# VH-VL binders against q54qk4, part 1

No score or structure here was measured in a lab: all are predicted.

Target 1, 195 residues: q54qk4
Amino acid sequence: MNLSEDVLKGIETLSDEKLINDSVFKHIIDTCFLVILKKKTESDLFDNKAVSSVDTIALKQTFSAFIVFILESMKINYDQSSISDLLEEHKLSSSRIDFISNYFKEYRVAIRKHLSVTNFHFPHIIDVNWRLDLFMKSNAVEKLNTPVYLINLTTEQEENVKGKVQFAATLDQLQDLVFKLRDAQKQIERSSIKS
Structure headers, positions and changes below count from the first letter of each chain, unless a header shows other numbers; antibody chains aren't numbered by Kabat.
F, E and O are the ipSAE of ESMFold2-Fast, ESMFold2 and OpenDDE, as the mean of both directions, binder to target and target to binder. V2 is 0.75 times the mean of E and O plus 0.25 times the DockQ between their complexes.
[cut] marks letters that were taken out.

## First folded at step 1 (VH-VL)

Design N04
Fold by ESMFold2, look of step 5:
Structure N04 (fold): chain C 195 residues (1-195), chain A 119 residues (1-119), chain B 108 residues (1-108)
Amino acid sequence: as target 1 above (195 residues)
Amino acid sequence: QVQLVQSGAEVKKPGSSVKVSCKASGGTFSSYAISWVRQAPGQGLEWMGGIIPIFGTANYAQKFQGRVTITADESTSTAYMELSSLRSEDTAVYYCARGFDWLLYFDYWGQGTLVTVSS
Amino acid sequence: SYELTQPPSVSVAPGQTARITCGANNIGSKSVHWYQQKAGQAPVLVVSYDSDRPSGIPERISGSNSGNTATLTISRVEAGDEADYYCQVWDSSSDHVVFGTGTKVTVL
């Protein structure tokens, strides 16, 4: 599995039980899986008293990183032992690894079905909006001026149904995304020319 | 296939306590939330609280704070709810229910345990 | 406190459509779950996340949620649909599971 260093750092943040207590941990994991299934939005991450104790930027970075982890795990069909080994390598406790593993077992089939339906009707990106945000917390001045880009993609399906894709990313995560999109575009261009 | 099997009906006097058990089978016990929901005769559903066994932390509805204790025993895959200082209005059917996360929904329910508090 | 209001009863002839509402301020921003409870039995989850059906729930039972109202719809009502129905959300501001007041569906 080839995860960026920022994604791996975000996953490792889930091992810090002082920063991410059990209530926050549970909420992050649950919200990640349900956002992928379109049953929650990113705003639901913040609609919980427990998360007020965590720096907003750290929370968003960890949330985004774990979503990437779920999607990449599904893409390469990681089995439960591979998931557990990776999480143990990044210092998560056995109880937290078991919690995450159970979410994968419970939702793996539903997520694959959701992704299959989405791929059947290719959503078209028709608009992009972004903002640079500086997340601040009254109790943590070291978190001032930490840039995170909030990206909003407006999509449109063949049925003329509009959708939104919203996420937060650091500069490194955006650069990785742009890199992968440019590579995919070049592969499409080569296929079109040769065909 | 997940099953939740609860302990049998109980008759209790006011001022005593009751402890209802909920044994889970056919799935992972430790990472699923077990909630307790009661239903007085002719009334609706009332959430009392829940626990995720791996973490051992219970969350209680405000109404029951101080009277309810929810625990779990991972070695026997059994959750417990103890309600103290019983009164006649505590007469109800008590359900355990499994939620993947108690913030969400309850996909499996126990058969219910009737607790009757009579003077 | 966040409360989910349901009509106390709904009467529907067989073959018709029953609509059970669950009202609350801005309920459309929450995920709504629905339970069916037949007399003397435990509740059964029939809709999750506004509109998803668990395995074994017939397609004639569906849900929607927008604005201040979530709705459970039972089309082509059968005698076996006679039950109490409850909506449910998680309220993160109070850290409580909240159930609706319940609706008794009577099939005429």
Scores: ipSAE 0.000, ipTM 0.527, lowest interface PAE 12.9, mean pLDDT 79
Fold by OpenDDE, look of step 5:
Structure N04 (fold): chain C 195 residues (1-195), chain A 119 residues (1-119), chain B 108 residues (1-108)
Amino acid sequence: as target 1 above (195 residues)
Amino acid sequence: QVQLVQSGAEVKKPGSSVKVSCKASGGTFSSYAISWVRQAPGQGLEWMGGIIPIFGTANYAQKFQGRVTITADESTSTAYMELSSLRSEDTAVYYCARGFDWLLYFDYWGQGTLVTVSS
Amino acid sequence: SYELTQPPSVSVAPGQTARITCGANNIGSKSVHWYQQKAGQAPVLVVSYDSDRPSGIPERISGSNSGNTATLTISRVEAGDEADYYCQVWDSSSDHVVFGTGTKVTVL
């Protein structure tokens, strides 16, 4: 399975019993499956007293990582043994592996039914607009009166469902973004050639 | 082709114990769960429990917990089911079955073993 | 305990379609499997959720599930289809394998 390092790191977080106790672990796993099945939302992740002791960012990252893991596993029809092996490789205890495996067994059919749902697909960028703006940065770390580019991305998730993402970037930040995007493009091209 | 071959029919008295064997061939043994399912005469299928040989731990249906013991010998690719304190109601055909994805479903079945409990 | 309920019997004429139901709460979200058992024989898997059709099982046999009902469909029924049929799930809450009550299919 080709999972990103971030996803794998999130999975490994689930092995940390000090950070993620059994109660929190169970809640995360349960919530992930139910979110995929559209029975719960991400906000429900925080509606449990057990998670109050866990850093919010860490919790969100772990949650997102595991969602991706579930979806990818199901997409490639990963069998229980393979799932177990992967989790074992990432240092999860046998009990936690069994717990996760049980959820996969229980919800495999339901998840497959929802895999075609567009809700878990990222929107596509269909248009990009930008303009130059001048504003005073009040942050002590940033120069005053620095020119900033305002970027507007038009996205499409479903047919005729458009979204908008807006952000500001300095020239340097924009150049960095472009560089990273070009790098990503190269990676995509390489993967396409190998397939 | 995977085959499960069970031991022969048994006649037992009430209060005694019975141990049925299930030998697997034609495939891997250690990674697949072996379950035991019984069927009383004219009745439906009833799951008793299962084991994953490589782990050595078995899970049991609540109804049979404390009275049934499921074991596996990887060296001989054989699973065993022992039922103690036999009653007349335990008269049934007992099947072993190989579980796919552990205990998800059963793709191969033994031929069944008739156990008769009579005074 | 999680229970699967099936009709005791279904009668169907040759060439017609037989539908066998398996009822339980939210069974549509579970992996449901089906077994055929002919008289004096061991059960045979006829429908699994994730695999190709088991070897020797005709295309006439298929399974579906939604809501609170799973259904086994046997199209163009033949005399050889006469058997008992059982649905089966794994229940995560109890960690138990659960079989349906069974349905006897009679071909008229």
Scores: ipSAE 0.007, ipTM 0.535, lowest interface PAE 9.6, mean pLDDT 86

